# Ledger of designs, part 11: VHH binders against StAR-related lipid transfer protein 7, mitochondrial (STARD7)

Target 1, 216 residues: StAR-related lipid transfer protein 7, mitochondrial (STARD7), of Homo sapiens (Human) (q9nqz5r112to327)
Amino acid sequence: FQSSGVQHHPPEPKAQTEGNEDSEGKEQRWEMVMDKKHFKLWRRPITGTHLYQYRVFGTYTDVTPRQFFNVQLDTEYRKKWDALVIKLEVIERDVVSGSEVLHWVTHFPYPMYSRDYVYVRRYSVDQENNMMVLVSRAVEHPSVPESPEFVRVRSYESQMVIRPHKSFDENGFDYLLTYSDNPQTVFPRYCVSWMVSSGMPDFLEKLHMATLKAKN

## First folded at step 4 (VHH)

Design v47 (framework vhh_5c3l_4)
Fold by ESMFold2-Fast, scan of step 4:
Structure v47 (fold): chain B 216 residues (1-216), chain A 129 residues (1-129)
Amino acid sequence: as target 1 above (216 residues)
Amino acid sequence: QVQLQESGGGLVQPGGSLRLSCAASGFTFSSYAMSWVRQAPGKGLEVVSDISGSGGSTTYADSVKGRFTISRDNAKNTLYLQMNSLKPEDTAVYYCARDYYGLSPEWDKYLEELGMDVRGPGTQVTVSS
């Protein structure tokens, strides 16, 4: 069978795609959703869900790796610069491994209720490979049971690697952040939209500004 | 523990065929897109093909398009690469990969050691007469 077919407009010719394009979206592929001066943000679908894993690759030339790393570890300072934080407390520290268990409660945009996270955080400074690493994942802890006051996020992972351009104490570094969570929301499209347009960019910008203000 | 193990590499003459396999364990295989990445002698890493978690979507580098076919068997946690019409330029170590970032050799090594970039040990493919 043959029909008098309508010719579909051909995709842009390969010779016209001259540029540094990062991989864009087929299902379960990284799709670049933001390209800003200091960072690029990608997402990819998590199979079987309406949710995404996020990846950020960023560069700063006006702060040191050590300052940026330490600002992220400083829970008291985080409560001062991050207006979305309702509660952020270290519940337990393991003196042998250096791992910390934290309870974090945060505002989400209306009409979503506030969420709480119980997570273990581990960090290391690798002098041999000139890298700093911060990883976090959701855990259960008997001292912080689920409460009807907040929606408990049970699926959460964050991994950040910081690589200095020169040294830990000189300005300039790249970082890679991989992030995913499941906020257990009936407004998944709205939540994803907020995360990309506001949640993630605003957090990264405020973290940068907080690092610049950390006079030490 | 997340593990990937390649097999099926070897020496083959130009125009020949090989099928590579990658056995995956320690994670929900069907939930992840998978890639085949190769490194030719003295060259950087090149992504040759990738496949979605369901197997419904595939991509290929221009250098291998029409010759290589990627596939997966989610029931067996196995990734495959069928390589036909092999050329000397296809000589490389072939790695199967989950979450390959492609940043730099220094980043790639460190991310692999941390388990953030998961690759197998690789399998050598040599195309020579």
Scores: ipSAE 0.023, ipTM 0.440, lowest interface PAE 6.7, mean pLDDT 82

Design v49 (from h5a with T28D S31D D105A; framework vhh_5c3l_4)
Fold by ESMFold2-Fast, scan of step 4:
Structure v49 (fold): chain B 216 residues (1-216), chain A 126 residues (1-126)
Amino acid sequence: as target 1 above (216 residues)
Amino acid sequence: QVQLQESGGGLVQPGGSLRLSCAASGFDFSDYAMSWVRQAPGKGLEVVSDISGSGGSTTYADSVKGRFTISRDNAKNTLYLQMNSLKPEDTAVYYCARDLSPEWAKYLEELGMDVRGPGTQVTVSS
C-alpha cells in the first residue's frame, strides 16, 4: 500500500462510512467546502441542526499583519467598508484587560430579519511569540436588552490567530479563523448556503480590500 | 471545560520503548478525532499520528510509520501512543490534540487547553 504520510486535510466522507454515523454527527470531522488561492474553508456540522462551525486558513502576501489586525479593530472604518453593518459601537471597556463589549447590528438577505449581536472582544499583540490574536464571544449586557426589531444571536464565537511571515510591519502572514454562529433563522439551509457561498467569502474579500486601502 | 493531560514521557535509551497516555475530560471523547503532535528542539511542529473517533482509521507520519501505534479506549476516555524502536530523533515534547486540522498544527502551542494538552517530554539518550 502507498499510504504512508499524514493527511494534510481531513478525509472526505467515503461511501463505506455513509449512513447513521454521518447523520447522527457521531464523528465531528472537518470537511473542505472551499479551496481558493488565498484561503481554504472547512466546516463541521453542529449536531441536531443545519448549522456549522467553520474554520478558515488564509495567507496574504500584499498586506501587513498590523494593517489587517487594525482594520478589524477599527469600528468606524468597518462601518465604511462593511455594507451589511447597521450599527457597530463599543458599549464598555475593561481598563484592566482591555476587553471591549460591542453591539453589532447587521443586515441579512431577504427574507431573513436583521440580526444583532452583543459580544465581548479581546485582542493581544504578542511580540515574544510573534502573533496577534482576536477573540469574540456572545454575552449578555444589561444596557442592550433584546429588541423585537432584531433577532438576537446568543451563540456566537470567533477566534483569529495571525502569524507574520517576517514582522508585524512587513507584508505576509497566515491567519486561522474559527467561527460558529446560531443566527436562529427560519430558513436555516438558505442561511447556511448563503454564508458559505456568499457571506463569508465576500466578508474576507472586503476585509482584504479594506486593508489594502488602509493608511496605517 | 475541555481538559487534555498527557503522561508517560521520560528518558529512554535508543531502541527502547515508551507508552504515552492522554486523559480526556469535558467532552464526548468518542465523537472526536484525536492526534499526537510533537515538537523537537529547534524544529517545527509535526503531526505524528491521528485516529478517528471510532478508532477505525489511523494515519502515521513517514518518520514513525512501523514504529509507533496510536490507539484509544473510549470507555476510559484515554488516547495512547505506543512508541517502539525509539531514536534520538524522536526526542521532543509530545502533545495530544483534539479535532486538529493539519493547517492548525504549526500554531499548536498558541491554541488553548481545550484543543491540546500541556505536553509531555520524551528524551531519547544517545
Scores: ipSAE 0.000, ipTM 0.201, lowest interface PAE 15.6, mean pLDDT 78

Design v51 (from h5a with A33Y D105A; framework vhh_5c3l_4)
Fold by ESMFold2-Fast, scan of step 4:
Structure v51 (fold): chain B 216 residues (1-216), chain A 126 residues (1-126)
Amino acid sequence: as target 1 above (216 residues)
Amino acid sequence: QVQLQESGGGLVQPGGSLRLSCAASGFTFSSYYMSWVRQAPGKGLEVVSDISGSGGSTTYADSVKGRFTISRDNAKNTLYLQMNSLKPEDTAVYYCARDLSPEWAKYLEELGMDVRGPGTQVTVSS
């Protein structure tokens, strides 16, 4: 029989109590979409889009980490083995940090127009932790403004970590590649289908073959 | 190809000692940092200790410092954890891990891939 307050308030609408669960977005899991001899490919949705972030875990036993790493850094050699490249140029270099700004123009499958990318690439060899790292992300650069000739990709990120089985100069390593971009297409489902079935697998297979052909 | 297999766990009295072993294969063992990680019942993972490829650098969690010693035999591709002055709070499953970086381990775990061996149970009870 305790009462200490005078209740002279108009009835207030009580706030809607929403459920305490928020599983949307937090339950986004990696989905394996390809399982090949040399690599496995996963994807997960980018919230609010019809696009995906991709992750590759790959293993090679017939090439060295250094060969694989160097082939990716060699822009002149990439123009020779990658038939989709229209243009690939280093715009500027920072020798101390190993950072490079590149302009890359590439074919996309019909009916999509060719895309161009301006991105900064940074690479490092970590001898203490026995790994090689290559990261890239889209940037703006005044020497390469947007052009009506190509569709500029403004959202692009790539990270590759290479972990040797033995040494940097002996055959055998694992690598992990995380990749996303937004090609700004009116055919996003077609583009996603092409990337999974052809774009990514063909690129990785050609990169492997190019590494085998490279004379160390 | 890369394989890690722990052994040496068991039941021990408080104040007792155990030595855990991890047999590694499929990679050049001496080129990699190795770690011992544990998970107590109802708790998260704890990194107990790590050791450089040469064995010249080691670290320990504050909870085990002065009681545990990590070591390796690169000729035998084996990692060890000598556990002395064991306490009930050391009760856990102990895992051997080949760790390049926390990011690498996290990425593999997100994909459902094992970064650790299957583990060995240590129970400290009177």
Scores: ipSAE 0.148, ipTM 0.553, lowest interface PAE 4.5, mean pLDDT 82

Design v54 (from h5a with D50Y D105A; framework vhh_5c3l_4)
Fold by ESMFold2-Fast, scan of step 4:
Structure v54 (fold): chain B 216 residues (1-216), chain A 126 residues (1-126)
Amino acid sequence: as target 1 above (216 residues)
Amino acid sequence: QVQLQESGGGLVQPGGSLRLSCAASGFTFSSYAMSWVRQAPGKGLEVVSYISGSGGSTTYADSVKGRFTISRDNAKNTLYLQMNSLKPEDTAVYYCARDLSPEWAKYLEELGMDVRGPGTQVTVSS
């Protein structure tokens, strides 16, 4: 006589909740670290490291999904509104898949040295599920070898999903951003503190303002 | 943020009727499909009924087909569930939920965000 019983979010879970110290452990739970009017920010430890994966849930009612999506794809415009960008260039485009390889060089706060990223970006508009998706991941590219001038980030992932409240061309949407990287810093606690208190919030606020400016 | 508030639950005798309501805010109600989901004591979640944003298409679980009717009033941002011929097996907490893609719903649940309302208790007993 067998009965397993799947637990569907019991009100008072009987299992103890503990953090994982081992890389062989189960996934860590998300911890909310910021709750603002237009977005919430969570983080969770990356098992076996002193680093975090971040997740943002945001909502805007004054810009369209398409404009917000397009502003993020516009590398020239980003250099205008993002003061941390030292360099941002499209190295290669695949016209069939729409994938792009980019080289991005950015300031990090003192005492951290500037970092560079070589990453592939893929985006899609999913009419069936009413979503826009933007995914980026670090890659190697022969045209951009590692330079002693910058610290190369080799572990980087970003995924953004945008869901309209009405349509892609009308104001109002929710978005989810999942982000992680390994900046290879000797100041991990300072870097994490900066990312939560300044890096992520400032970037998101400037992105919103840039979208509003581009709308008109 | 999406807010969903259920009401209309209570104690009813077998064969009786109840009408549940869900007040929605924080999104363009008419643009989203909506669902009623229930959880009976000691059991998992069951999707009871679904309605498209326009109200033009509806689906029902086999356990409630012919007895329950889902409807919506897009002008009032309200979802309804008319429950007729109630049985003891219908005893559950009833939740209203915005029909999100599986990926989106999974993300919200991982974050501990409510993807459904707080629920309303329905008890069918003699």
Scores: ipSAE 0.060, ipTM 0.505, lowest interface PAE 6.0, mean pLDDT 82

Design v55 (from h5a with S35G D50A D105L; framework vhh_5c3l_4)
Fold by ESMFold2-Fast, scan of step 4:
Structure v55 (fold): chain B 216 residues (1-216), chain A 126 residues (1-126)
Amino acid sequence: as target 1 above (216 residues)
Amino acid sequence: QVQLQESGGGLVQPGGSLRLSCAASGFTFSSYAMGWVRQAPGKGLEVVSAISGSGGSTTYADSVKGRFTISRDNAKNTLYLQMNSLKPEDTAVYYCARDLSPEWLKYLEELGMDVRGPGTQVTVSS
């Protein structure tokens, strides 16, 4: 009997939750590292590194999907609510595709130097599947070359999917955020610890509060 | 919070019938397309059937067309799947889903999470 050899891999069985094992180039398993009232946080190792890919599943019932989505797209407002931002600037904008190139400079915890990111951000509202998607990844841009003033992060990816409980304009939604970067630090364990205990939780809480304010 | 609770599964002989129910809460049921997905042992998720928010349009996988009927009662916030002429290959865990996005379901499966309850087991065996 013969196999076609041309098939999509089946989803990983839910019954197997025991370990982060790599198997011949297959993705490692997720490990839950935080369980809070509004979100759960998982991580999995990036093969060949001391770094992690992070995933957040969160739920809010007091803000709308559209407001949460729009607050993330509003760079001027982010500079008001995110105290770690040194600079956040749209370098280039394509209105048709929803694509924007941004330059973001942020504080890192002492004794680490500040990092800068040049990244493209794309967003879509999928009315057919009732979801909003925001994707970002590091890029190079000639207007923002590397500077000795900041450590350039060249590996950065973020994807957020927002799914309403009712509609885009009514309170209540779930979101899934997948995130990874390489801050190029000699203190990777310290940086990972900070991200889990402070960086990610503080960012998500401030984002929620900023959305509540935007809601009125 | 969005909650979906499946019921009505069980053991049935080939050629038999079962009616699955899904009770929905935490969202405006009539505003969303709903559907049934199943997972047979050792296989991936398969979309079995979907129904529009109003109930005016339905779709079925080729494997179940003519045997299964999806319906909804928006006054009761309940989704149904009437399964007739059941076959051993219909053996699976059946899940109720809001807005069947395979990508969203796959993400939650990777995390070991269910978007709803544990599903309802259907076993077709003599």
Scores: ipSAE 0.339, ipTM 0.656, lowest interface PAE 2.4, mean pLDDT 83

Design v56 (framework vhh_vobarilizumab_d1)
Fold by ESMFold2-Fast, scan of step 4:
Structure v56 (fold): chain B 216 residues (1-216), chain A 125 residues (1-125)
Amino acid sequence: as target 1 above (216 residues)
Amino acid sequence: EVQLVESGGGLVQPGGSLRLSCAASGFTFSSYAMAWYRQAPGKGRELVAGISSGGSTSYADSVKGRFTISRDNAKNTLYLQMNSLRPEDTAVYYCARDLSPEWDKYLEELGMDVWGQGTLVTVSS
């Protein structure tokens, strides 16, 4: 079965010709915190906080890149498969670029507060480089006031790259997800522990299952 | 199964040459950037050379002018030609697949996802 003996190593950044690295790359290294059948999870500290930036490398062989990509963009379907969603709405869409501003409110387990995000999402299918890209970052929007019921997250970034094994419409791909947020939490240890042990793994598993269901 | 298998390592005298090969399987080799890393005993892993899907190359300052990275997409094979070898080049050399997109500099730090098991290069008299 397995041609085994390949060791699993943490991801490292691409070399720069001039040898210049940013301050974060020099001081903060990726640490592997989970190694599962379909994905690996790494983290590195965010300077000045007790929180982490996370990186996920995953592989699926039973769904297509396009199906996986489209399921993530389908806000109505996400509300059906993601039980933590309290609210998820596209509040603005740019007709020229196709970028979207979303309002997203989600449950976090006690003692963490439920979180409120306003973020811009951009996505592209890059046929020349054979990849799909989805990026999101927190923004402010005048139509979405802060609610005392939820914690407004002002620092949030997510980047996902999907690379097909064959084509966008054939089963099999790898993806790389880099994610960070700072919800101004008073319980950073609980937040970090939950994210690693449950939050990230559960989200990825549910996303995979949702993609399989959409396929059929 | 996605796999990288290195070969070509060995014992060589200072000033000698070696050619390392990395056989790729289970993915579309031509679509990915590839890299060579090395790890000396008791030290961390360091990047030696990288090559894009389009053939653009980059090198660590310590090997620039001595090492040449190349690829053969028809054979799904990555190469590292090492000339003028020095004792400080002694390390286990690893082949790696790079997920970083070439067009988006903000995603360059996404790093390597698949590693080979390594091939030992010893430069000693």
Scores: ipSAE 0.000, ipTM 0.195, lowest interface PAE 12.1, mean pLDDT 78

Design v57 (framework vhh_vobarilizumab_d1)
Fold by ESMFold2-Fast, scan of step 4:
Structure v57 (fold): chain B 216 residues (1-216), chain A 125 residues (1-125)
Amino acid sequence: as target 1 above (216 residues)
Amino acid sequence: EVQLVESGGGLVQPGGSLRLSCAASGFTFSSYAMAWYRQAPGKGRELVAGISSGGSTSYADSVKGRFTISRDNAKNTLYLQMNSLRPEDTAVYYCARDLSPEWLKYLEELGYDYWGQGTLVTVSS
């Protein structure tokens, strides 16, 4: 067959031929830093810092999109499966937009102090385009001022898109997660190393296991 | 496992016709919008035609009136009927599971080879 091919989802990633292009006003190139069975992880430098924006492409075939989505929205359940959570509370809900403001306090690896996040979360289910979207970003809220007990993360963004293989209620989907934050640490290289080797992979694995348990 | 297999390309003279097929498996075909993209040598990939799960169609201005996208949900197959072919239609043609350019752009930004081998269409004398 002359031009036949099998198109898979996700496709095999192409090797990067050229090094970093560090030009002003141009976005940095993505570099793959982890290739695991259920996901691949890339990072891109945030210009002027020792920090990175991260992107994950993942696939599961043993849980449904709706189960995976709902486990992420369930704050009480999150506190049970995520051992790093010190506090996770919904501060405010907007019934019209579906937006929620949350206060999240989490352990960081020694010697870093615990961090807290105040963020707005918005989610949507797009039945026409067969996808689910979850977006979060840091905000200020008058009922949760900064405290000397925790280091406040002021820069945080997370966007996840989930696309079913079949339906929202049948096993199998792909997801894209784009994430960045500035933990305001004097150990940025240690923090980056931890995020890539433990923080992000452990979170994704525990989220998957939590979804499997909730299914039962 | 999600799979899309393109076929039907070949060599044709200007003014000729070809019908491309895309065989889909591993997902509920009837629930997804489907699309045809193409890439000419030295050019970026462009959206040619799209069809929603409900059957609504859209076309790039360069192919309107000449190309027809259709689907057969019973056979899990997407089609592209190409009439009045021009030399500038010469490209590798790819099918995609959805009409979200943003999703495809995200994968391309990561250096993913999202597109299988496709099917080559050559329009020349």
Scores: ipSAE 0.107, ipTM 0.519, lowest interface PAE 4.9, mean pLDDT 83

Design v58 (framework vhh_gefurulimab)
Fold by ESMFold2-Fast, scan of step 4:
Structure v58 (fold): chain B 216 residues (1-216), chain A 125 residues (1-125)
Amino acid sequence: as target 1 above (216 residues)
Amino acid sequence: EVQLVESGGGLVKPGGSLRLSCAASGFTFSSYAAAWFRQAPGKEREFVSAISSGGSTTYADSVKGRFTISRDNAKNSLYLQMNSLRAEDTAVYYCARDLSPEWLKYLEELGYDYWGQGTLVTVSS
C-alpha cells in the first residue's frame, strides 16, 4: 500500500505529563471531528457533561501573525466583523499586569437565549520563543452581575498560540486554539452540533476575512 | 514555509535494516521536538518514536530495541534507524514536528502541527 500524495494526516495531540486521567481512570484523548482547508478541529469529552473541549490547528499563508493577533485584540473592529456580537466592552484594566476584564454578549441560534461572558484576557508577544499568546477565562466581576436578559456562561477558557513560519510581519503562521465552554444550563444537542459544524468554522472563516481586510 | 520531507524508504527483506531521514526547513528545527509515525494499509496511524529538543527519546513498545531515533540540528534533520525489520513494520512512515516545551507553558499538552508527505517502507521476502 502507498497513500502518498493524499492530504496530510491530522495532528495527534498528546499529554505532556503523566496522570492525565478522568474520574474513571482513563486518559483523556483528542479525536478529530473536522478536517478543512485552513484548519483541523479536535474534541475531547468534559467529564460529567455532554460537552466537549475543542482544539483547532490552523494555518494561513496570506496574512501575517501580527495582523491576525491584532484583529483578535481589537474590540471595536470585532463588533464590526462579528455579526453575533451584541455587546463587547472592556470593563476593567489592571495597570500592573496589563490584564483586561471584558463583558461579551452574543447571539446564539434561535430559539436559544443570548449568552453573556465576563472574562479576563491576557496576551503577550513572546520574542524569545517566537510566538504570540492570547488566553482568556471566565471570572466574576461585581460591576457585571447576572441578568435575566442573558444566560451567563460561567465556565469558559480559551488559549491561542500563534507561531510564525518566518516573522511576525511576514505572511504565514500556524495557530493552536484550545477552547472550552461549559454553560451552566443544559445545551441542546443541536447547539453542540451547530457549534462544531457551523459556529466555530464560520467564526474562524470570518476572522480570516477580517484579518485580510485589516491594515497594519 | 514550514516543510518536512522524508526520504530513505524502500523494499527490504525481513531482518534487514533501513535508515529514514526527514529534512526540516522554514523553522528553527533545534527548538522543536519531533516524531515518527507510521500507517499501514487499511489501519490507523500509529506512533513510532519521538525525540525532544534536548535529545530525550521515547519509543512505541512494538519497536523498542529495534529502532533508534536521532537528530542532527546542524543539518536540520531527523533520523530513524530501523533494525531487525519485520513484515508488520510495512507502512508509510511520516515525520512530524511536535510542539516545543515552550508551547506547554501555554497548553496542558503537546501536539503535532506539521507532517511530511511520507516515505514507504515495505518489508517482504
Scores: ipSAE 0.000, ipTM 0.132, lowest interface PAE 11.9, mean pLDDT 76

Design v59 (framework vhh_gefurulimab)
Fold by ESMFold2-Fast, scan of step 4:
Structure v59 (fold): chain B 216 residues (1-216), chain A 125 residues (1-125)
Amino acid sequence: as target 1 above (216 residues)
Amino acid sequence: EVQLVESGGGLVKPGGSLRLSCAASGRTFSDYAAAWFRQAPGKEREFVSAISWSGGTTYADSVKGRFTISRDNAKNSLYLQMNSLRAEDTAVYYCARDLSPEWYKYLEELGMDVWGQGTLVTVSS
């Protein structure tokens, strides 16, 4: 550091770095598409598609890592704060691994039809690395076959890492969310535009507010 | 507790090949990104290669086209195939676990931890 004082900056995926290579077209360079007070949003192309993988780096100083983490896992509470949820149910729990399989049905913006997701979710609290991790990916499950009522999303991955500024139970943390899906839409440009301008920012703001309300 | 153990280092002539392995205890790789770093004598640690949770790969310019990173989730293992080795590849090689795809990229700036004692690769005639 050049100057005295406490300084905290959210890390950013580098626009240029000697170690950043697009190997076989799979991992392309991140482009920043939004820079807000509490978070930054990047995207990168998914090879062979008109779609993007998204990355969010965010910081909160008014809620604890554990509160934020628990709100992510509370399926019943999410149905209360997330207005786009039509259905969200745990269909299977594996006691040995701690993995859960969920069925999620959500509104998409007009004129798009509603989508449904079947995904496995895993989470861990890593005391040694001072991190909390939540990962999800699309799977198939015999109890939830495809239905003509909804468009089934078969490609979905989400990964969130939460890193405390102090401890899991004191206010202040950074989080990194990496997200991609293929909603199988004939309006991909419209869908991408909505996700960046409304879908992702609104979700993150409502999640923060939900965490504040669950604080007691 | 996670434990990473590197193996496969040794002495090799310029133009030769080596394959490094990294074995993890428990289920540490299947849900995480993983990376290889190296530290040459008298130099700072540098990034070599990474593989994301979904299998996407990235490489440092100095090794691109010569090294290949791969993962075997069933064996909870990470590999680095090193071809066309050069004297400047001489270093101690470390494997690292990352809790998200490419999180390690800026954790370098933040003093990221790497596990294991490393494995020495010497490229000399």
Scores: ipSAE 0.000, ipTM 0.141, lowest interface PAE 14.6, mean pLDDT 77

Design v6 (from h5a with D105A K106E E109R; framework vhh_5c3l_4)
Fold by ESMFold2-Fast, scan of step 4:
Structure v6 (fold): chain B 216 residues (1-216), chain A 126 residues (1-126)
Amino acid sequence: as target 1 above (216 residues)
Amino acid sequence: QVQLQESGGGLVQPGGSLRLSCAASGFTFSSYAMSWVRQAPGKGLEVVSDISGSGGSTTYADSVKGRFTISRDNAKNTLYLQMNSLKPEDTAVYYCARDLSPEWAEYLRELGMDVRGPGTQVTVSS
């Protein structure tokens, strides 16, 4: 038996089961694709594409949250430590919010052409919740139209949260990075393989080394 | 280095009591919610209890509610689990885990990952 239970009550929390039946097109599961000492990398399929959303959880004990955060915001320094950067330039700044529109041109592995990105970046230091946040997403900007010289990436999102172990100015923190883009390549499997095996790991290692050399 | 170290496990008879401790170092202990999670032989992880950074809020799994009490001493960077009226089904490895803020806890749970210690074995048998 049942009572007339059409009362719009929230669903009960799911049981602790595997839930291997996701044939209804529900959210894709995360798959770990790399497990290294300083970070772990997961991916999940983007529905309707041959592409993935990536997530990185990393930990460092030899650099401060503020150093790591500032190195990522320093476009001039980024051009020195990131050998893939062809161009990285701030196109527009909002003085009040601190939001920036950037034009970024980067090498992709041969035989892929170089890509360019126009994106808005916003960052915040949340003293109350003891975290630093950096978010970026692709936008269109009239000052940077598409060029036949580069393949324009129109789908790009990145979010990083940095959580200190102690304080913003003491060594030790965890970070969580969620990233996706559509490089519009005829070699999607090759591009995915490169991103996992080289692109993402090399970027994270160089970012760490660059942070160690910064004296902020 | 974030370090979590559990202690206090052992062999106890049904109806007995144990108190587990977790020593935390390498992070600002009072800024993080903490939890106790367990894994019985051949089973998945079960979150048995959690406590807010200040100690003002606690939750318990239905399986342990009324029998277990979570507490913390922020001055000593130590988390506790008082376990009373122990049952054979409480037999498990017990882990101390650092619950991250909502921005992290949700993401890490999606990934099937959390920051935890090496664990301490609790065996309830007569």
Scores: ipSAE 0.000, ipTM 0.291, lowest interface PAE 11.6, mean pLDDT 81

